# VHH binders against Protein GET4 (MDC12.19): the designs that were tried, part 2

Target 1, 324 residues: Protein GET4 (MDC12.19), of Arabidopsis thaliana (Mouse-ear cress) (q6gkv1)
Amino acid sequence: MSRERIKRELPPVQEHIDKLRKVIEEGNYYGALQMYKSISARYVTAQRFSEALDILFSGACIELEHGLVNCGADLAILFVDTLVKAKSPCNDETLDRIRCIFKLFPRVPVPPHLVDVSDDEDVQNLQESLGEARSRVENLTSFLRAAIKWSAEFGGPRTGYPELHAMLGDYLYTECPELDMVRISRHFVRAEDPEKFASMLVNFMGRCYPGEDDLAIARAVLMYLSMGNMKDANFMMDEIKKQAETKNPELSESDLIQFISYLLETLQRDALPLFNMLRVKYKSSIDRDQLLNELLDEIAERFYGVQRKNPLQGMFGDIFKMMG

## First folded at step 9 (VHH; from k4 with H32E)

Design m2
Fold by ESMFold2, last read:
Formats: sequence, C-alpha cells, structure tokens
Structure m2 (fold): chain B 324 residues (1-324), chain A 118 residues (1-118)
Amino acid sequence: as target 1 above (324 residues)
Amino acid sequence: EVQLVESGGGLVQAGGSLRLSCAASGFTFSDEAMGWYRQAPGKQRVVVATIYTGGSTKYSNSVKGRFTISRDNAKNTVYLQMNSLKPEDTAVYYCAAGIPWYIREDSWGQGTQVTVSS
C-alpha cells in the first residue's frame, strides 16, 4: 500500500513576507535567509513562479537594507535563477526589480589609506575593510552577470540589457579596491551610454596613473570597433579630446592615439592593405598591451573578413580569394 | 527628501468615477516605479496598481478593467483613474515610490480617503 501524501496548500505571499519581516526585526537574519530559500523553493516546486519571485525580491532587498550583503546577494542570485526557470521575459517590471536590488548594495567610502598604518589594530581594520569591499564586489558581480545572461536569453539584446552593463561597470569603477579598467570597459561598451563612458575615462585620467591614459582610451575605442560600433568609437574619440583638453593635454602627442585616429578613417574604406600598414607602422605602440593586438585581429575579421586562426601581423593571407 | 502629495479623493456613488493624482518631489521621478495602494479599515495596505519606469502597468485582480494607472514624467505626477467604483473600493489610497514587496518607509504619501456609497 503506497503512502498517501496530503496535498499542501501554499499560503499567501503576504503572510510569509510579514512573518519574515518579524524574524528580521528580531535580528535573526540567517534564519530569515533559510526561510526565504525554503519557502521560495516550495513555490517553485508548485510552478508558482510569480510568488517565488515576490518572496525572493522582498528578501534580497530587506537583507541588503540591513547590511547583510552575503545573505541578500544569495537571494538576489536565486531570484535571477528563478527568472530563468520561469522563462520570465526581460520586461520593465523585472528590470526595475533588479535595479532596486542593485541600489541596495552598499556604496562605502574608499577605505582610508594611512601612510602611518603600523598599529596592529589599524592594519587589521584596513584588511577587514578591503576584504568586505572585495566580497561585496564579488557578490554584486555574480548577481548582475546572472541578470545580464538572463536578459540576453529572454528577450533582451544578445550582449545583455545595456542598463545592467552600465550598473555593473559603474559599480566596478567606484567600489572595487583593485581597479581593472579592461573589465570595466568591457561592460561600458555594452551599456549604450558612450557619454558616461567618456566621462568615466576622463575621471580615470585625473587619477594620475603614469602611461595608462592612452592605453585606456585605445582599449575603449578598439572594443567598440571589435563589436562593429563605429558610431560610438568615433564619439568616444571626439568626446575624450573635448573633455581632456586641460586634464591631460599631452594625450594629443601619443603615437597610440594618432594610430587610433588613422584607424577610424581607414575602417570607413575598403582598405585592408592600409590597415595592415598602420599596424606595422605603429607596432611599438600597439605592443604596449597584448589586448590591443587581439582586438585588432577581431576588427580585421569584422571589417575585412580576415580569419583569426593565426594572428599573422601585416600579412594578407588569402585576400585574393576573399575578393573572387 | 521624498515627498508625495495625493489629491482627488472624496465621496462618490457606486458606479461613479474618481481620478487620483500624486505629485512627487525629492527624487528623480522618471527613474522610479510608482504605485497606488489602499488600506480599508481593519485591513492591511495592499497594492492596487503599479507603473514601471518603462511604462508597463500591473493591476490587482480586484481592479482590473476598472482602474487605470498612468504617469507624466514632465510633471512628476502619477494618476489613478478609478471607474465603476464599488463600495468595496472604499479605503485610504496611498501613492508610493518603489516596487511592490519593498517600499522604503519614507516613500509613502499621506493618503487620500475614497468613500464609495452603496
């Protein structure tokens, strides 16, 4: 005789949220986290995704509001996982929910950099603050990368919804203890906001990193070009020149920036030989960063049809067969 | 400082119509979802309608087809057109900035009374 199971009714979402709010008010944040997970899983099992999403959204926001970034991020990531299971479309409601969760991630001042930090307590405090910042960035990145992937799969652009890239790029630039301009730029070129990206690069140049200004600009322009975005690549160059006139006037004398200017003109024409000649002429500038060569190979493939299998610099390959 | 000021409430006969307005200030209005909520005597405050930043709307089942939420970002104002009113619609109506299931405590209006006579 099989064991019979009594069908369980799922309670109204409001009752769960009210109960969980009381658990949070009593200070039992981890207990509430476990309840959010358990309750949402019951709704998911019953294929009641809307209720599961409501519970997870509420929980992520409330845990983050109380400073429990690990708990809130766990629920935010589970919220996105549930969007995927539900095949939820990339729509206004869900994007607004993601933005709401994002806004609740802490934005704290950069930890103090004390030149006389030799007190064991001060060193310990600085190490803890940097560790907390890294943890917050890792949590935020996991959440938004999942959201970007979800948006690309369920009705957003193939590269992901632009605002999500803007949020992640901005957070990485302002909140990450270790500044990774390549990672930041990869998001900004997908954010459909070249004005904000240009302003961020001008701000970066004001932070006085020797020898990095022209590389950061070149990466940004080449990244736009590698995606076929000539419009934003040209806008970036024009806006950087305008905004950087007094902040970094020596930029106009960079061979790398000169190369980028000529490259932009060359890509408007069917001029693969000129493209290859520019790469040879400016090789010493381009070789300052291996990524520039990788991006130029991608650009050659996109604009001229050159195969990327072997990065043979300055060679035409089978160009006559491409034209035949 | 977020400020939300509701207006347009009052007494109306069943089957009648009212239009609520909520003037917003102290935040970037176009960046926020906005909603109308109501609280009947002795009951919890519940969502009535939400309008998201992209213009999409969502309604509770009890008001679908009768109520319409809209917004004017140039005037920082959200509206609730209430048609075919029923006595069960009697409540204090609140405007809020945010998304259902998480509204900050300081993101609520003062409320406006709507009374629908039988």
Scores: ipSAE 0.748, ipTM 0.916, lowest interface PAE 0.8, mean pLDDT 86
Fold by OpenDDE, last read:
Structure m2 (fold): chain B 324 residues (1-324), chain A 118 residues (1-118)
Amino acid sequence: as target 1 above (324 residues)
Amino acid sequence: EVQLVESGGGLVQAGGSLRLSCAASGFTFSDEAMGWYRQAPGKQRVVVATIYTGGSTKYSNSVKGRFTISRDNAKNTVYLQMNSLKPEDTAVYYCAAGIPWYIREDSWGQGTQVTVSS
């Protein structure tokens, strides 16, 4: 008598969501996480992706709302993974969901590193706070990286949906205890908002150590150029000049900034010899960061067809760029 | 403080039309998806229509082809045009700011009564 396992019809999503909400309200956050995972997996197995996504979205938001960043992030990542499995297109609904989840990630002011913490207890507290901040950033990064990849694969731009890059760049800039301006800039150049990027860089000028400001600006401009985006490169440079005139009048005296200015003019012309002359003339400033040389090589290739001497370095660079 | 105020509800005959409005304040309206929900007597609240930030819309199967959700960002207002109304559409209609399956408690309107007479 083959007990036809009556494929128990999965209940309406609302019942699960309501039940899980109660579990969270009772303070059983980890239990809820496991239940969300288990229940959503059943829907996925049943090829009911829409319902699975609803459950995961709800769970991510509720967990985050209650300050459970790790749990919320796990569900958010699973949400994106489920999007991929479902081959869900990059549409307004999904983007709004991602935005909603993003907004629920906490923003906690991190004390400035320079707090002369004389007391051991204070030092410990600070370290814990920094650790928590790093964890939050890592969780968000994982989530948005997955979302960016999803968007690139399912109907967005090849580099990912610009707004997602903006979100990630912004969060990294505001919430990360250790600023990685290279990483931040890589997202901002893909966000299609050079004005916001310029403003961020100008803000950074007020926070950075001497000598970091012109480097950050140069890297940003070169990143745009390496992507073939001369328009946004020029726009950003102009905007920075405009804003910096009042905040840092000495910025224009930087050799690196001068180099960037001349470079932008040079690239408007078929002037490879001039390009090379500029690289030689400003070599000392350019060599402050090896990334600038790499970017300039990319620019040379893109604008003038100059082949890179070491093709392997280019491949590894691209892989690291994809993984970063 | 988030405020959502519904209007336009009332009594209408079957086959008739009604237009609901929801005036929103206390948040950046253009950055939020908006939705209409309804709750019939003795039933749970259900989503009727959602309009996303990009302008795309989604409808429940029960109202598809009859109802139209729209928004005016300049007026911070979301609308629900209801055509070919049926007695089954009788409910309290609620405006909400947010995405289905996660609406903040403070992001609901007080509701407006829609009664469709047979």
Scores: ipSAE 0.891, ipTM 0.967, lowest interface PAE 0.4, mean pLDDT 92
Fold by OpenDDE, last read:
Structure m2 (fold): chain B 324 residues (1-324), chain A 118 residues (1-118)
Amino acid sequence: as target 1 above (324 residues)
Amino acid sequence: EVQLVESGGGLVQAGGSLRLSCAASGFTFSDEAMGWYRQAPGKQRVVVATIYTGGSTKYSNSVKGRFTISRDNAKNTVYLQMNSLKPEDTAVYYCAAGIPWYIREDSWGQGTQVTVSS
């Protein structure tokens, strides 16, 4: 007598969400996390993706609202994974959900490095705070990286939805204890907001070590160019010049900045020989950062069709760019 | 402080039409999805319609084809045009700022009564 396992119809999502909310309100955050995972998985198995997404979205938001960053992030990531499984298109609804989750990630000011931490207890507290900050950044990064990838695969731009890059770049810049300007810049150049990016760079100029300001600017402009975005590259340079005239008049004296200025002019013309001459002339400044050379090689390929000598380096670079 | 004020509710005959309005303040209206919800007597509150930041809309099956949600960002107002009203549509209608399944407690309106008489 084959007991036809009466496929117990999954209850309405509302019932689960209400129950889970109560669990969280009772302070059982980890238990709730496991329940969210288990329940959503049942809906996924039943190919009821819409309901699974509702549950996960709700859970992510509620956990984050209660300050449980790890739990909320786990559910947020699972939400994106479920989007992928469902082959959900990049649409307004999903983007708004991602935005909602993003807004719930806490922003905690990181004490400036120079706090003369004289006492062992203060040092420990600082280390803990830094650890927590790193954890938050990592969680958000994981979430938004997944979201970016999803958006690229399911109807967004090839590089990912621009707003998601803006979110990630902004959070990295404001919340990461150790600034990775390369990583931050890579997101900002894909965010389609050169004004905000320029403002960020100008802000960075006021905070950075000597000699890092012109590199950051050069890198940013070259990144735009490597993507074939001459418009935003020029805009950024112009905007930075305008803002820097008042804040850092010496910036214009930088060989690297001069190089970038000449490069931008050169690229407006079919002038490969001039491009090469500039690279030679400013080689000492360009060699300050190997990434600049790599970007220039990409620019040469894109603008002039110059084939890279080592095709493997290009492939690995693209992979690392995607993984980063 | 987030404020949402509904208007336009009332008594209407079956087959009639109403237009609800919700005036929003205290947040950047254009950056938030807006929705209409309803709660019938003795029932749970349910989503009726949502309009997302990008302008796309989503409707419950019960109101699809009859109701239209729209927004005017310049006026910070969201609307619900309700056509072909049925007695089953009788409920308190609430405006909310946010996305279904996560709406902050402070992001609900006070509600407006809609009564459809047979």
Scores: ipSAE 0.891, ipTM 0.967, lowest interface PAE 0.4, mean pLDDT 92
Fold by ESMFold2, last read:
Structure m2 (fold): chain B 324 residues (1-324), chain A 118 residues (1-118)
Amino acid sequence: as target 1 above (324 residues)
Amino acid sequence: EVQLVESGGGLVQAGGSLRLSCAASGFTFSDEAMGWYRQAPGKQRVVVATIYTGGSTKYSNSVKGRFTISRDNAKNTVYLQMNSLKPEDTAVYYCAAGIPWYIREDSWGQGTQVTVSS
């Protein structure tokens, strides 16, 4: 009888980690990645999840330390997948491990003012740098989205653990070459750090295209309100107006910002007719961004019980009538 | 520059107690998990206890119930209270900043000797 066909022998975790560190030091980064994956799978099959997690954590950190973002991210994502398989609780140790991995992702911004674009070689170098930044952001996003989902399923808040949202929002704002302020804001409203979100929006106001500043602020406030978070919505508006009074006085003349101010007052009382009248009065400002109407529908449902009309359902119904 | 300085080691009889201290500087202490490790002669350095940023602790099986890790963020100091000491606890004890399985080489102290006589 063959013990190889029936039984697996699993050596101590330290032996694996020492061996794999040497493989990486020899420059065989992708070979080490495959070894981390196969070894951790053996521990998972044996239901020795703690050892699998130790190996994956170590591997993710070491690969990232050596600048191998694709390899490190692959192991970081597998680390989170293994947390799910193990039904690991959202606890201090695991959150510290996720934070450790996150901190090892590079922060390499490419400010446009530091690159001379008069030379074809310089343009090529800038394009490569931006492509690398996009890849890092995509890898980090995959890792932290998985971690947020894990935290919501295994003992964290239903929207995900707030610090994970803060980390992802911050990284997206500082490291993504093309800013998606809607995506960034959706994370920050779940981060339980309205001071940091306000600070980020003030920074954005100093660098955004004309006409983007009031939209970004309105989206942030409406997102808080759509979650029922009146405290942070009011804090955000008060803080932005305070800091913008001297830096961006034009903001006070925005019809959209005026609408948001009146909306905040209206939601403090049982005033659905006033809410509807404000939407009519400020329709031209609200229509500047389709998302604002979607958020206002969610707000109306939450604060006043108005059932939202699904615009996609209406579109599908129209298509069905045309097809019949 | 990270600097970790252990103290409190020495010779003690079996069944006795010692308290190790580790003074830290060169980083934001409250943002880091801290740990105690030990290395017996001819053996690898192994984790003894870890205290995470949220305050939770984890111990190796060989020291559970006998050793207690704690931290004082105002003094930038981590402690290891070692009770019911045994001869097999004899080792050089190291303080480290970081999480087990990934500790930067510059995040270790120089160590303090603990010797437990029978």
Scores: ipSAE 0.724, ipTM 0.907, lowest interface PAE 0.9, mean pLDDT 87

Design m2
Fold by OpenDDE, last read:
Structure m2 (fold): chain B 324 residues (1-324), chain A 118 residues (1-118)
Amino acid sequence: as target 1 above (324 residues)
Amino acid sequence: EVQLVESGGGLVQAGGSLRLSCAASGFTFSDEAMGWYRQAPGKQRVVVATIYTGGSTKYSNSVKGRFTISRDNAKNTVYLQMNSLKPEDTAVYYCAAGIPWYIREDSWGQGTQVTVSS
């Protein structure tokens, strides 16, 4: 007697969402998370992806709204994973959902200087706060990284949807206790908003240690160039010069900034010998950061067809760039 | 404070047309998706139409081809053009700021009554 497993028709999504909301309102956040996962998985198994996405989206938002960053992030990531499974196209609806989730991630000011915390209790509190901040950043990064990857696979640009890069770069810059300007810059150069990026760099100039400002600028410009984006590279340099004239007149005296200026001019011409001469002339400044040399090698390859000596280093670099 | 004020509701005969408006304030209008919802007597509130930040639109099956949602960002206003109205369209219509399945409590209008007579 083959028990015809009465395909219990999955109830309308609204019933689940309402039920789960009540669970969260009762303070059972972890239970709710498990229920969201279980219920959405049932819909996915049934190939009802639209409903699964609705449930996960709702859950992510509600959890985040209640300050449950880990739970909300888990559901947000699962939301993106479900998008991938569903082969959902990168469209306005999905982007708005991602944006909505993003906006719900808390922004908590982290004290920049750990220096003068005199009391043990204060130190402990600060450490906890920093730990929480790191956790938030990690959760958001995981979510948006997944979203970027999804967007690249399903109709967005090859590097991912620009706005998602902007979102991630912005959050990393504002919420990460330890600024990783390389990572931040990598996202901003892919955000297709050089004005915002320039503004961020100018802001950073006011916050950074001496000698970090010109390096950050140089890195940013070289990153644009390594991507073949001469337009935004030039825009960036011009905008920074304009703003720096008033805020930091000494910036123009930096050898590295001078190098970048000459480089930009050189790249507009078929002048490989001049390019090489500049690299030699400003080697001491360029060697401040190994990444600059790597970027210059990429630029040489892109603009002049100069083959990299170690192709494997290029492959690994690309992999690390994708993982970062 | 988020404010959404609906207008344009009323009594109309079957086959007639109405245009609802929702004036929004208290947030960056262009950065939010907007939607129209309706609640018939004794029934749950349901989404009617959504217009996303990119300008794309989505409609419920019951109103597809008859209703049109649009927005004017300069006026911070979202519209619902309702054509070929049916008695079953009778409901309180609500404007909301946000995405379906997650609308903040403070992001709902007070609603406007639409009555379609036979």
Scores: ipSAE 0.887, ipTM 0.967, lowest interface PAE 0.4, mean pLDDT 92
Fold by OpenDDE, fold request of step 14:
Structure m2 (fold): chain B 324 residues (1-324), chain A 118 residues (1-118)
Amino acid sequence: as target 1 above (324 residues)
Amino acid sequence: EVQLVESGGGLVQAGGSLRLSCAASGFTFSDEAMGWYRQAPGKQRVVVATIYTGGSTKYSNSVKGRFTISRDNAKNTVYLQMNSLKPEDTAVYYCAAGIPWYIREDSWGQGTQVTVSS
């Protein structure tokens, strides 16, 4: 007697969402998280992906609205994972949902490290605040990284949807206590907004330690070039020059900036010997960061077909670029 | 403060047409998805149509082919063209700023009554 497991029709999503909202309103945030996971999993098992996504989206937003960043982020990540399982296309609906979740992540000013914290209590408070900031950044990064990957796989550009990169780059720049300009720049070069990127770099010039400004600019330009994006590289450099004339007139005196200027001109003329000459001439400045050499090798490969000496280093670099 | 003001509701005969408007203020209109919802007597509020920031639209099955949602970002207004109205479409219609399944409490209009007579 084959007990036809009466596929208990899952109730309407609205009923679950309403119940779960009440649980959150009662202050049981962690309990709610577990319930969201359990309930959404049932819908996924039943191949009812649309409804599962609705539940997870709702949960992520409500948790974040109540200031529960960890819980909200977990559900947001699960939302993206469910998109992947469902093979959901990158469309306006899903992008708006991701944007909605993103907007709910809190932005909290981080006190500058240099605040002469005289009292032990103040130091402790600062450390806690920094810890919380790091946690927020990590949660958002995990969420948007997953979203970027999803968008690349299901109808977006190969590198991911540009706006998602812009979102992540912006949040990292504004909310991370320790600025990782390499990571930030990698997202901005994929955001298809060289004007915003230029503005960010100019802003960074006013905040950075001596010797970091020209390096950040050079790195950014080389990243564009390594991607074959001459247009945005030139645009960004021109915009930075324009803005720097008023804010930092010494920028043009940097050997590294001069190198970048000559490099941009050289690449327009397709002159490999000149390219190599520039690398030799400015070697001391380029060697300030090994990443610049790596990027230049990539540029040589892309523009002139020069084979990399260590193909394995290129593969690992690409993987790290994808994971960053 | 977010404000949403609906207009265009009223009494119409079956088979007739109405156009609802919702004027929005207090937020960047172009950055938000907009939607129309309806609540029939004794029933829960349900989504009717959504227009996303990219301009794509989504409709409930019950209104697909009859209703059209549109937006004018320059006027901060969202519209619902309702054609071939049926008695079953009788409800209070609400405009909302946001995405289905997460609408802020302050992002709802007051609603406009639509009555379709047989």
Scores: ipSAE 0.889, ipTM 0.967, lowest interface PAE 0.4, mean pLDDT 92
Fold by ESMFold2, look of step 9:
Structure m2 (fold): chain B 324 residues (1-324), chain A 118 residues (1-118)
Amino acid sequence: as target 1 above (324 residues)
Amino acid sequence: EVQLVESGGGLVQAGGSLRLSCAASGFTFSDEAMGWYRQAPGKQRVVVATIYTGGSTKYSNSVKGRFTISRDNAKNTVYLQMNSLKPEDTAVYYCAAGIPWYIREDSWGQGTQVTVSS
């Protein structure tokens, strides 16, 4: 018997997609998920990555279209893992595929009858709806975090492809029940869209979160500065000052905002002694949030070469690992 | 609400050329990959060419070197320049918004007939 080493022939991708569409049309979504995984693995083993990617892309989109977020996200994450195995370059074809998958994740507004919760069953329904929203956000985050990492590794910017950061930041702001403005801002400063980030912060101020408005602005500006991005830091301050006149007039009275304004002028002057004097003068405002001191230490290192203290060293470099 | 209207089909002799156009509306055109597909008599619809949002293009092997896909985002229009036409290119040609292996039902044009005579 001379066929001790036989390589199995694989049929065209279209045949698999046609069969899987039939399984989906019959309502067997979980069975289709298992078939997508099995079939794509055969193509990966055969090192036919293009076909594996086609099957996984199609499967992720179809499962998400049917509202099966867990199944669709599973395939979306496997799609990105397969991009890594294939060493696929960060090109516009692949970015378009990731964008297509992203657009299929649900946007589910809270039903109007749950806004005026007044009885026990409405409270239970609201809690279940919030749990479902958290699960969707976790799934999308896992997908886009993997995509951001892939983009940085295979030809995109070192910080990750900007539009992927914009997608994730926007989804976190609009779809997550618990706002984490630090996490959202870390993505937006990498999105290369300071106008959109400014608009999001103005929207945040309109929600009347007590004690957070000036901190959110300061974090955003300091995050830009910690990356060396003076241009977008100044744009953010100019845009926020322009829009604060009628919406949040007490913002101009914030000592923290005053500190940020002087800091921006100081960094243009290349004056370390003045930088240190400002940190002393505005210490009570800066100490409102430990992150502000960490960002200022990073700014001092970047602009003036000052050795950074190590309370949370490398935190911005670890952003892709810690945003679970 | 997606609307895709193909034009430019017709009868042409082998070796000739045609230019197909697809006018798009009802969506943000510059945000979508666009493609041309064709369905020959008795065959299933297959991809011919795709143009992605960044401008890169991809072609089926049967049309490489003969067909060129292009887009004009200012006019919301995608084009297919078809040169050196062969009788086997005879098909209904469809414009679609989206990416191969996932095109939504509402993202297809009505089609335009291309007939290439011996």
Scores: ipSAE 0.722, ipTM 0.907, lowest interface PAE 0.9, mean pLDDT 86
Fold by OpenDDE, fold request of step 14:
Structure m2 (fold): chain B 324 residues (1-324), chain A 118 residues (1-118)
Amino acid sequence: as target 1 above (324 residues)
Amino acid sequence: EVQLVESGGGLVQAGGSLRLSCAASGFTFSDEAMGWYRQAPGKQRVVVATIYTGGSTKYSNSVKGRFTISRDNAKNTVYLQMNSLKPEDTAVYYCAAGIPWYIREDSWGQGTQVTVSS
């Protein structure tokens, strides 16, 4: 007598969501997390992806709303993983969901000046705060990285959906205690918003150590160029010049900025000899950051077809760029 | 403060049409998905239609082909055109700012009554 395992039809999603909400409201956040995972997995197994996504989305948002960043992030990541499993296309609905989750990640101002922390207790508090900030950034980064990858795979640009890059770049810039301008810039150049990027860089000029401002700008421009985006490179540079005239009139005196200006003109004229001359002339300034040389090599390859001497370095660089 | 004010509800005969409006304030309207929900007596509130930030729309199966959700970002208003109304469409209709399955408590309208008579 083959006990036909009565495939108990999974209940409507609403019932689960309501029950889980109650669990969270009772303060059982970790229990709720496990339940979300378990229940969503059942729907996934049943190939009911839409419902699984609804559950995970709801859970991520509710957990984040209650300030449980780790739990919310876990569910958000699982949400994206489920999108991948479902082969869900990059569409308005999904992007809005991702945006919604993103907006729920807390933004906590990090005190700028660690300088006057005189008391041990204050130092400890600061360290804890910094630790929490790092954790938040890591969680968000994991989530959006997954989302970027998903978008690239399922209908977005090869580099990922631009808005997701903008989101990640913005959050990294505003919430990370230790600014990684290289990482931030890599996202902004893929965000298709050179105006916002320019504004961010100008803002950074006011916050950075001496000698970091021109480097950040140069990197940004070269990153655009390495991607073959001369339009946005020029736009950004022009915008920065406009904005910086009032904030930092000495910026134009930087050798590196001059180099960038000449480079942009040179690339418009398609003059490889001049390109090489500029690299030699401004070598001392360019060598301030090895990344600039790497980017210039990429630019040479893209604009002039100059093959990199070490193809392996290029492959590894691209992989690391994709993973960063 | 988020404010959503519904209008356009009323009594209509079966087969008739109504157009609901929801005026929104207190947030950047263009950056939020908007939706219409309904709650019939003794039943749970259910999603009727959603319009996303990119302009795409999603409908419940029960209203698909009959209802149309639209938005005017310049006026901070979302609309629900309801055609071929049925007695089963009788409910309180609510406007909400957000995405289905996560709507903030403060992001609901007060609702407007729609009654479809046989």
Scores: ipSAE 0.888, ipTM 0.966, lowest interface PAE 0.4, mean pLDDT 92

